# VH-VL binders against Large ribosomal subunit protein uL10m (mRpL10): the designs that were tried, part 223

Target 1, 224 residues: Large ribosomal subunit protein uL10m (mRpL10), of Drosophila melanogaster (Fruit fly) (q9vpl3)
Amino acid sequence: RGKINIQRPKAPHYERARVVAVTQPKYPELPKAKSCFKTRAERTQQQQENPYNEIIAREVRNWLDHSRLVAFFHLSSITADDIFRVRVQLHKQNLHLKSYGSKIIEQAVKNTRYEAIVPLFHSNHCIVFSPDPEKTAALLRIVRRVPQMVLLGGIVEETMLSRNQLVAYAQMPGLHAVQAQLVQTLSQAPGHLIQQLQAHQNSFVQVLDVHAKNQMNEETPKST

## First folded at step 14 (VH-VL)

Design ha119 (from ha1 with light chain V53Y; framework fv_anetumab)
Fold by ESMFold2-Fast, scan of step 14:
Structure ha119 (fold): chain C 224 residues (1-224), chain A 119 residues (1-119), chain B 111 residues (1-111)
Amino acid sequence: as target 1 above (224 residues)
Amino acid sequence: QVELVQSGAEVKKPGESLKISCKGSGYSFTDYWIGWVRQAPGKGLEWMGIIYPGDSDTRYSPSFQGQVTISADKSISTAYLQWSSLKASDTAMYYCARSFLYWGDFDYWGQGTLVTVSS
Amino acid sequence: DIALTQPASVSGSPGQSITISCTGTSSDIGGYNYVHWYQQHPGKAPKLMIYDYSNRPSGVSNRFSGSKSGNTASLTISGLQAEDEADYYCSSYTSYSDPFVFGGGTKLTVL
């Protein structure tokens, strides 16, 4: 209103300002032209041979070997504050929420009886560990109220369990070990559990898609 | 049966100290958060703070930070709310309530402790 | 801070349906499904009626229902009865540092 004379900013000092003024945020990248010394494949190879990756893979194996309860989750987009809140709540129940890269998990379980879990980790994921299998009920009670975490399956007392088997295990307080043994016996062959875990991963992808669509409908109701 | 039992009504003078209690029974006391909620005469509910008795992790509402102390003794399944120096404005009904989750609902409530501060 | 917004009072006759609104922001009601409703009769402790915006605890009449749309949550009481006359409070999760905020309360009068 009374500042008409000072509204126009001064011209840039350099002629190069013309190029700056025509800046394109979506400019295509040319990574090959910028990669003189090392290709992406060479960088990937160096990361896979990194001794720090083996240290982390050993940590994962240690958690798997020394935890009587391991639960696997798909993890949807979640803020740092919200995952911290969930981690603190889980820790109150001696439940330890960990995130590891899929390549590290693959390295950790390669040539072990748990190799079948690798396909579960091709999407965003997290794992909850506990030395106490009786905390399975508490774990499910907590994560049921965290929509970003979707249970895929787990390991209880060194036995691989599907989502439904873990839910059933949690519903038998004081009979957790007995329930796991009964479920394993009813499932019979080890291959049956592997097939269930992989089939459930596919069904969970479908459930996540349906959930995402339903969540969008709930947040933005349609008026037609 | 899950129950939260609070200490009896208190009549105090300004400047006096006070500690009121909330005893849980019928559940695992160390597995639930205990929240404290204030209700001034004829007014609504105000959250004051929350504690996890298992490790004494405590969070206060900004309005009550430094005004009160929340504590718990897990050996006797009891949570406490205390004032070092009461004011007339502290006259209110005080409720304790349990929540399984830090972000969750208060599913069971104590009967309330009426605190009256007058000269 | 700013409390959740509820109407100060609502009224209805026996057998009617009434709805109580609770309006917040995108950082509480709009951002989370952690909205809870409490009923308080005069001189008594509050009672949980609805949790996670739409779930009913065991022992609560199915005449009580909850819903949420955008930044507003609603409690609906159908088949209104004399014993429903009480104060109703909503609450929501907001942040890790200040996890609970309550609404100002709504006095329900059954005429």
Scores: ipSAE 0.810, ipTM 0.917, lowest interface PAE 0.7, mean pLDDT 82

Design ha12 (from ha1 with heavy chain Y52W; framework fv_anetumab)
Fold by ESMFold2-Fast, scan of step 14:
Formats: structure tokens, sequence, C-alpha cells
Structure ha12 (fold): chain C 224 residues (1-224), chain A 119 residues (1-119), chain B 111 residues (1-111)
């Protein structure tokens, strides 16, 4: 996709490569004791046996188990400075923005009640965790002004909710009992979002792109 | 209803210290940033800095860092702007305003505090 | 610090439409959809009229609209009324270290 950085025009790949080649320090090539070529199976096995991945997978399980609000987002291209800005703002509301590789998430949720979420993470993604489900309204108020983040769905009080169900939950009054009852009512068709995404992954990517564009147009209309 | 009420006008001499206030009411004070905006006589608006009252996380405009101190006391829903030593060039109207987002709009403004610094 | 560029003054007659421009760089107006417009009557605090390029807060007349093209944002006021006579300021997000930059302001005269 041709992305234009309107803050500063995006340099062509050849121009960027030229600048990097001229300015980048020259380092000696280190000898490799083992073959640099591995089969896909060997690379997959090596990654799965990595102790670091198991530690992070355990962190993900801990976040899922101790968070009463978990929201899943598609994440479009965003600069490090901009995601940092969003992460800080979310943290002020006790909302914790995390990004994990798809394999780590799959490893974390395999054989758990959350296994159904794996298809959501085959594209660029991020997750927001909070111990406080009443922060759902604040979360949605923040992310609607971050066009790179597209809400896919979430988990509230261990119940899986679609985007529309999360929006409905956020609009509820602050009485905990009323919100808990609503979660049960809103969750009457659990798994519908996951089922549709799993059936048509290519269509899912297309839908997310259309959805992101529609969300951007709705929040920041340019010619109305 | 949402309101930001600022302290009254001040007349000071160069070298004196000053602390002006901005009290929020009608909303959750710790869920919004408080920004300070300066307007010199006959001039436009200049952003000075912003604070999150919940943890006193403060960011200053490069032009004002080291020249003023921004603080907040969440127990009384009040933000402050302070000078250790005033200069004649500090003569201006000072506004406080709230913002839900660090990169967002200022949706409610205080009435302003006029600070006059002259010998 | 570099301020956003606005015309010093604009004028119109009651019932007409006027547009106020606000020009920045690719690092502020061009880079983000976080452009806001404020109205300031003499001796009063500013009032938010438009946020995020084109959104109106509750209570702001639909005669006020905003748009953006490249590095220039615009505030359009239709059906001009005497009470619209004021100073108008644009602002934009720029960076985490310096999040707000204001325009120099435009004095609108309704004659």
Amino acid sequence: as target 1 above (224 residues)
Amino acid sequence: QVELVQSGAEVKKPGESLKISCKGSGYSFTDYWIGWVRQAPGKGLEWMGIIWPGDSDTRYSPSFQGQVTISADKSISTAYLQWSSLKASDTAMYYCARSFLYWGDFDYWGQGTLVTVSS
Amino acid sequence: DIALTQPASVSGSPGQSITISCTGTSSDIGGYNYVHWYQQHPGKAPKLMIYDVSNRPSGVSNRFSGSKSGNTASLTISGLQAEDEADYYCSSYTSYSDPFVFGGGTKLTVL
C-alpha cells in the first residue's frame, strides 16, 4: 500500500536505502558456526523451544487471567512515537496496551478457554488489558480518536463480546450489577465474530481495511 | 456542570514570586489533563504546559520549561502555575483549560487570570 | 516556535459565508487529523468550535464547519451573524514533546 506520511513526505525506498548505506557504520561480518540456512520446520521448532517465548506466553496468560476487561484491536501502520503517546494516555486510565507475536499468543491460549481468539491475531494487532471493566467507556473514547486502532471485540468478565456488544456495554450506567446483567444479555451469540473471521481470512483483511476507512471518515470527515 | 475557575488578577513587581490557581468542578478532575495557555497583550495564544492531576505527570513547552512550574493538588481539584521570579515579559492573560486526550482539544476553559508585572 | 499561519483578518456581511485558512507543515496539520478551532470574543476566554478537523462539540451551530487539504486546514462559517465577530485560532498536534501549536489568530469582522 502507498502510505503518505503527511507530517513529512515518505521517502522512496531507493532514496532511503542510499541514505542508510552512506550513514550506517560498516561492521565486520561475523563468522557463523552453524549453517545460516534452516528449514521452516527447524526454524519453527527453534522458536517454539525458546525459553523467552514461554516466559512471554506466561505473561500473556497472567494478563488474561487477571484482567476483567480485554479488548482486541487491528493495528494499522503507526510510528513508535505515536503508539507511545497512545500507550501513555491509556495507562493514565489503568488501560495497558500490549503487543505480542501471533505464535506467542497461540502458545499462551492453547488448551484454554481463550483459544478461540487466535484467528484475530493473524494480522497486525494489539491488546488492551484492564482490571477495571468500567474503563471500557474511557477506552472507546480514547481509541475512536486513534484511526490506526480498529476494535475487533473483547472479553468482559470472562464473556466474549463483539465490537457492537462492547460499544453497548460502554454506554451503560456505572452500576456494576446492571453492567454485569447486560454482559450476559449482550453475549447471547458468543463466538459469532470468531466464526466469521476464521471462515474467511482474506475477506477479513478486506473488511478490516474498509472498516478502518469508514471509522476514520466518521471521526474525521473531510468533505461533508 | 463543568467549570474551571481561576484566581483573581495580580499586579506584581519584577523579581517577586507568584502562584495562580485553576479549580475544576462538575467533572472527574483526575480524568482530564489541565493545560496552561498564555496570551500576551494584543497577541495570540501560546501553549505553556500540561499536567495530569492524577499523578502530576507534567510536560512543558520548550519555550517555558525552566521559566514556570506547573503543579496540581487532586484532593482539592486545583492546578497551579507558579513563577519563582517574575519578569516584565511575563505580563499576560493566563488561561487554564482541560483536555481529555494529551493530543486533544481544550473543551472547557477558565475565565483567565491577568498578571501585570511592572515597576 | 513556529506558529501556524492564519490571515490576520477576514470580513463578511450578515448572511454570507467566509473561510479562514490555517497553514502548517507535514509535521502538524499535514501529519495528523488533530486540528482544532477556537473562537475568542474580546475580554473572554476561548471557546472550542471544531475539534479533529471537522467535528462540532455539542451546542456549536452547524453554520461552523471544518476541513483539511494537505498542510492547510479551513474553518468555514456560513450564514454570518453579528455574534460571529471574534478572533479565531487554529491549533494542531505536533509531537509528544511539544503537543500543541497555535495559529496567529484571525480577526473576523461582520459588517
Scores: ipSAE 0.814, ipTM 0.920, lowest interface PAE 0.6, mean pLDDT 82

Design ha120 (from ha1 with light chain S54T; framework fv_anetumab)
Fold by ESMFold2-Fast, scan of step 14:
Structure ha120 (fold): chain C 224 residues (1-224), chain A 119 residues (1-119), chain B 111 residues (1-111)
Amino acid sequence: as target 1 above (224 residues)
Amino acid sequence: QVELVQSGAEVKKPGESLKISCKGSGYSFTDYWIGWVRQAPGKGLEWMGIIYPGDSDTRYSPSFQGQVTISADKSISTAYLQWSSLKASDTAMYYCARSFLYWGDFDYWGQGTLVTVSS
Amino acid sequence: DIALTQPASVSGSPGQSITISCTGTSSDIGGYNYVHWYQQHPGKAPKLMIYDVTNRPSGVSNRFSGSKSGNTASLTISGLQAEDEADYYCSSYTSYSDPFVFGGGTKLTVL
């Protein structure tokens, strides 16, 4: 079954959209069943002016500006129940999983210091935000067990990091980690870093495939 | 070192209440789920329920929903399994075990609490 | 409620390899790679041997391996030793509302 039991007492720990969908106040219904949808003409008019996209783009900018940890993932097909399970687990660690269209991301980061991330979102994606950069280790522990989510890279304390740099950061203690990563990032050209982040996704998939095929001979110690 | 220590064996009469405990040490108690698993004499493992101590988010197996109460006190790193009214059929070994993920493995287990219900 | 199906018993001699099967449905074993195996010696708590189908925790012998094909997961023990004599249980994730289901267990006898 796909049934999720959402309880009112647990609402503060769930994503707003999920809670609102279950507990939303009822409004008087209009005579036309599709009153919540715009006509074709109205949708075309809205697309020309993009008013909805700008509202969501501002939300994205607020998340980027108020998060000290931002992680970018490729997202493969996943059921509603499974993504909800992942969102709940992440939320336990103050990690907020969001998904936005590529046009909205582009509009959100246009003329900002984040503009360089746009190429990461030309494929299926999702983003995890947190005000707490020390949650990077918890984030990686969770997403390693979600095969539909593949880490591409991220931003920690306004510093853009590759997948490998984020993994290294997760293993570093406290304040020293921030300083070390800043020095590393200063040695890289912006274009080179973005290419590196995209290329690493394919390398990661290949490593997983090789690991799976050779598991009977390869002893990888894992701490659970 | 990670350890889960459960309360001692209990011998009870039908209709009595009981609360058994599982104390975690050597790790961040609020970052792991605690599951409860029942094993009737000579039978297999049955999952009963799971709790996240950090916010007391609790889920029960359909077979045990309404039969038991699972709770946790994060200030003393202890999870609890409770019956309001015991039945002879509750006679079993009860294990607690931790899991990092809601959908994950139980990597460390308590030693078990034997509950015997007889008149 | 449906449980995972395991053979009640399996036996082997020291040095032999044996395999224990665990069969479910497309909504548990077939739908996820969240299959775990536990070893239980008489009078003792279960011990995690394999997680996520194929992975061994630190400290678990490389003689233990896991695999999955369709709706059936398998635990294979190579170079069988007397200490391997125990009950073995599989488990799988199933749904958000009922996240764990166990197999009925398999008693391994070392001849």
Scores: ipSAE 0.787, ipTM 0.908, lowest interface PAE 0.7, mean pLDDT 82

Design ha121 (from ha1 with light chain S54D; framework fv_anetumab)
Fold by ESMFold2-Fast, scan of step 14:
Structure ha121 (fold): chain C 224 residues (1-224), chain A 119 residues (1-119), chain B 111 residues (1-111)
Amino acid sequence: as target 1 above (224 residues)
Amino acid sequence: QVELVQSGAEVKKPGESLKISCKGSGYSFTDYWIGWVRQAPGKGLEWMGIIYPGDSDTRYSPSFQGQVTISADKSISTAYLQWSSLKASDTAMYYCARSFLYWGDFDYWGQGTLVTVSS
Amino acid sequence: DIALTQPASVSGSPGQSITISCTGTSSDIGGYNYVHWYQQHPGKAPKLMIYDVDNRPSGVSNRFSGSKSGNTASLTISGLQAEDEADYYCSSYTSYSDPFVFGGGTKLTVL
C-alpha cells in the first residue's frame, strides 16, 4: 500500500508518526528528502513527455486530420447513462463524440493551425468529429435537445467557425449544392479561375459569418 | 410529404404467427427511429419497442421483450412487428411512429393496424 | 407502478381554459425535460401536440401550451373548442434501458 487508504487508513507506528508530524500535512507517503519535488511547470513538462499522452495526442491529431466536421462543446454535469445515450445517437449519424483532457488537446494542436482552439478547453468539454460536413444540421438538431452540451464553435472544411457561423452553415444548402455552385463558377469563367474561386470562397465565408450573426441574434435575443 | 402507412387489419386464431408492417415515405427512413405502440380496446397507449433501421439497433419494453420481434428492411423503407404465437391478449390496435431521437417525440404516426385474436 | 399519473377525465366549456396534469418521479419527469403530449380522437392515431415540455410542432394551435414544475408536467388548452374533445396522453423519457413511459390518458369533455 504505497499511499494512504482514505477508506481504512492504518494508524502510524510511533516513529513513523513523529516523522509524519514534521512533514507537510498533504503529503500522503513517508517523507523522501530527495524525491521528485518539482515546480508546476516541471510537472506539466513531465506530463507532456508521458508516452501515453503522446499516443492519445496522435489519436486526436488523426481525428482532426480525417474529419471535415469538428464541433467543440462545453459539457455540463451529465450522468454516464445520459452521455452514452447521446454518443449512441450521434454515432448513428456518423458523428463521433470524444472527450480528451485539456493538456492532451493542447499537446495535439501545438505547432498546428488549430492552436487557437486551446482556450475553448479550459473548462469541461467534449468534441464531435465527422468525415461528413453535411451532418452539421443533424448534429445541431440532436444537441439542441441535450442541455448539458453547449456549442462553442468548430471547424468545417478546414475553416474555423464560431458558434453562429456553424448554425448558419447548418441551414445552408448541402455539400452537393455548394459543389455544383463551384463547378458552375469554374465552367462560366475559365480565364481567371484561381481568383474567381478564391473570391467565391471569401464571399461564401462572409455570407456565412453575416448569416451566423443574424441567426445568433434570432436565437438569443436580448430580453432586457 | 412524410407518411407512415401500416398494413391492413388482421383476424387470427391463438397460436398463429403474424407479421405486420409500417412503410415510411417522404423522408430519410434510415435517419429516424421507428417505435411500436400498442392500444388494447378501451385502454391507453403502451410502449412496445423501437428500432433504428439504419443499423437495426432494437430496444424493447420489459413488458414485451421475448413476446414480439421488431425488425426493419431499409431497402424498402419498412419496419415490422412479428409474433411467433398469438394470444387472445394480443388483441389491440398497433401503431408505428417515427422519432428523430431515441428519447424524443413521435412526430408522425401510422394509421394503426387492428389485430383481433379469437377462437 | 411506473406509469405516469394523469386524471382519468377533465371537462370544460367552450372558451374556457383547462389544464391536464401528468405526475411522475424524479427519475423521469423530474429528471429530464423530455415530456411530450399527444392528442387522440376516437378511432384515429395519436397526434403530437407538445414536445420537450413546452414546444409546439408546426401546425399546432397556440391555444396549446405546456409547463413543468418538479415531478409534474401540465398541458394547458386555452379558448377551449369542441374539436379539442379527445384523449390526451403524456409521455416521458426514463432511462436508456427503458426509455419510454406513457401516462394513463385523460379524457377531455367539452361541455
Scores: ipSAE 0.803, ipTM 0.911, lowest interface PAE 0.8, mean pLDDT 81

Design ha122 (from ha1 with light chain S54Y; framework fv_anetumab)
Fold by ESMFold2-Fast, scan of step 14:
Structure ha122 (fold): chain C 224 residues (1-224), chain A 119 residues (1-119), chain B 111 residues (1-111)
Amino acid sequence: as target 1 above (224 residues)
Amino acid sequence: QVELVQSGAEVKKPGESLKISCKGSGYSFTDYWIGWVRQAPGKGLEWMGIIYPGDSDTRYSPSFQGQVTISADKSISTAYLQWSSLKASDTAMYYCARSFLYWGDFDYWGQGTLVTVSS
Amino acid sequence: DIALTQPASVSGSPGQSITISCTGTSSDIGGYNYVHWYQQHPGKAPKLMIYDVYNRPSGVSNRFSGSKSGNTASLTISGLQAEDEADYYCSSYTSYSDPFVFGGGTKLTVL
């Protein structure tokens, strides 16, 4: 104890403070300041109705619609000069690094199949776009040497992929190989068992359900 | 197999022009930077400049800006280092080396081109 | 221009370990983990031995290792062999306008 009062500025004596309180006018609730500034509600309303935000949201939708590769990253503290270096290197590989505010991204993907990505952008983030999914390997090769960028996941050919799935995709020679692996996976032991049960009872309802479920699990793996 | 093959040794007089080459093979030439590194006799390594053949984006060391020209011909997977007018002080071994990243390591090097400039 | 400081020479006997230092500033070695080491035998091109401080390319002996503390990076060679006798150069990223700076080089003599 005692250290609480160390170097604290001395207040006026009680008697002086009391005299000042009695003699000075009561402060109004800053009515003049209120008229000079928009309220938080007014600022929020103005920003939501800002045509500029809708223009940028439209730009984001355009990138999503025209990109076959979209990768999402958490972005740790990085200087403007360092992010510029990374942006230039990525651009050499037809990879376009963009940063948009969370509200703009939410506005861009609202009521679309990509709405599920919104929670990824509640912290510092950036997105890499490319029309060429073959560039996924180049992207990961670059980013693994940029410690400030942490891969969260992505979208390839309109399919949501986790970090591990995107890494696996990068190892494949192309879309045809990915499709071949998916078909092979769907024909593994569970599929063979279902086919045997289906053949035994000559029913197609169960196999269709299992096939659809297996395909959904392959495209969007269930992680807890 | 990745390989960088440089042109042969050159003996020149002061004031002459010179263009040396570095041919890449066994990899996608337009996906890697090509750097040029100078080594004067008995001295250490000095970075001169770097080029990205895919778009010919070229950057020079402050010490070599205006002293040399770096170029590339992506149709034949070859990078070049050129002098308009050689000086005796240009006598050195010149290496080309590739880097995937602008800030990265040089993972493969050419064998070097010895340039001798004398009377 | 040499921005990174290396000892001019180091020596060791076969089977011993030696360490070569490379000292820069907070804007290069201290600011980034983009430190690379190259080995050069007389009359030969340099060969990459270590990249990004401590990573070893395929084909490089595990006797070679790298580390960094503050503004100083180090290359350590264990179980010294005659073939390790060479010049060793460090390099670091510094800035977009000057992405490659080399050390002055260290001559390693075995025996």
Scores: ipSAE 0.803, ipTM 0.914, lowest interface PAE 0.7, mean pLDDT 81

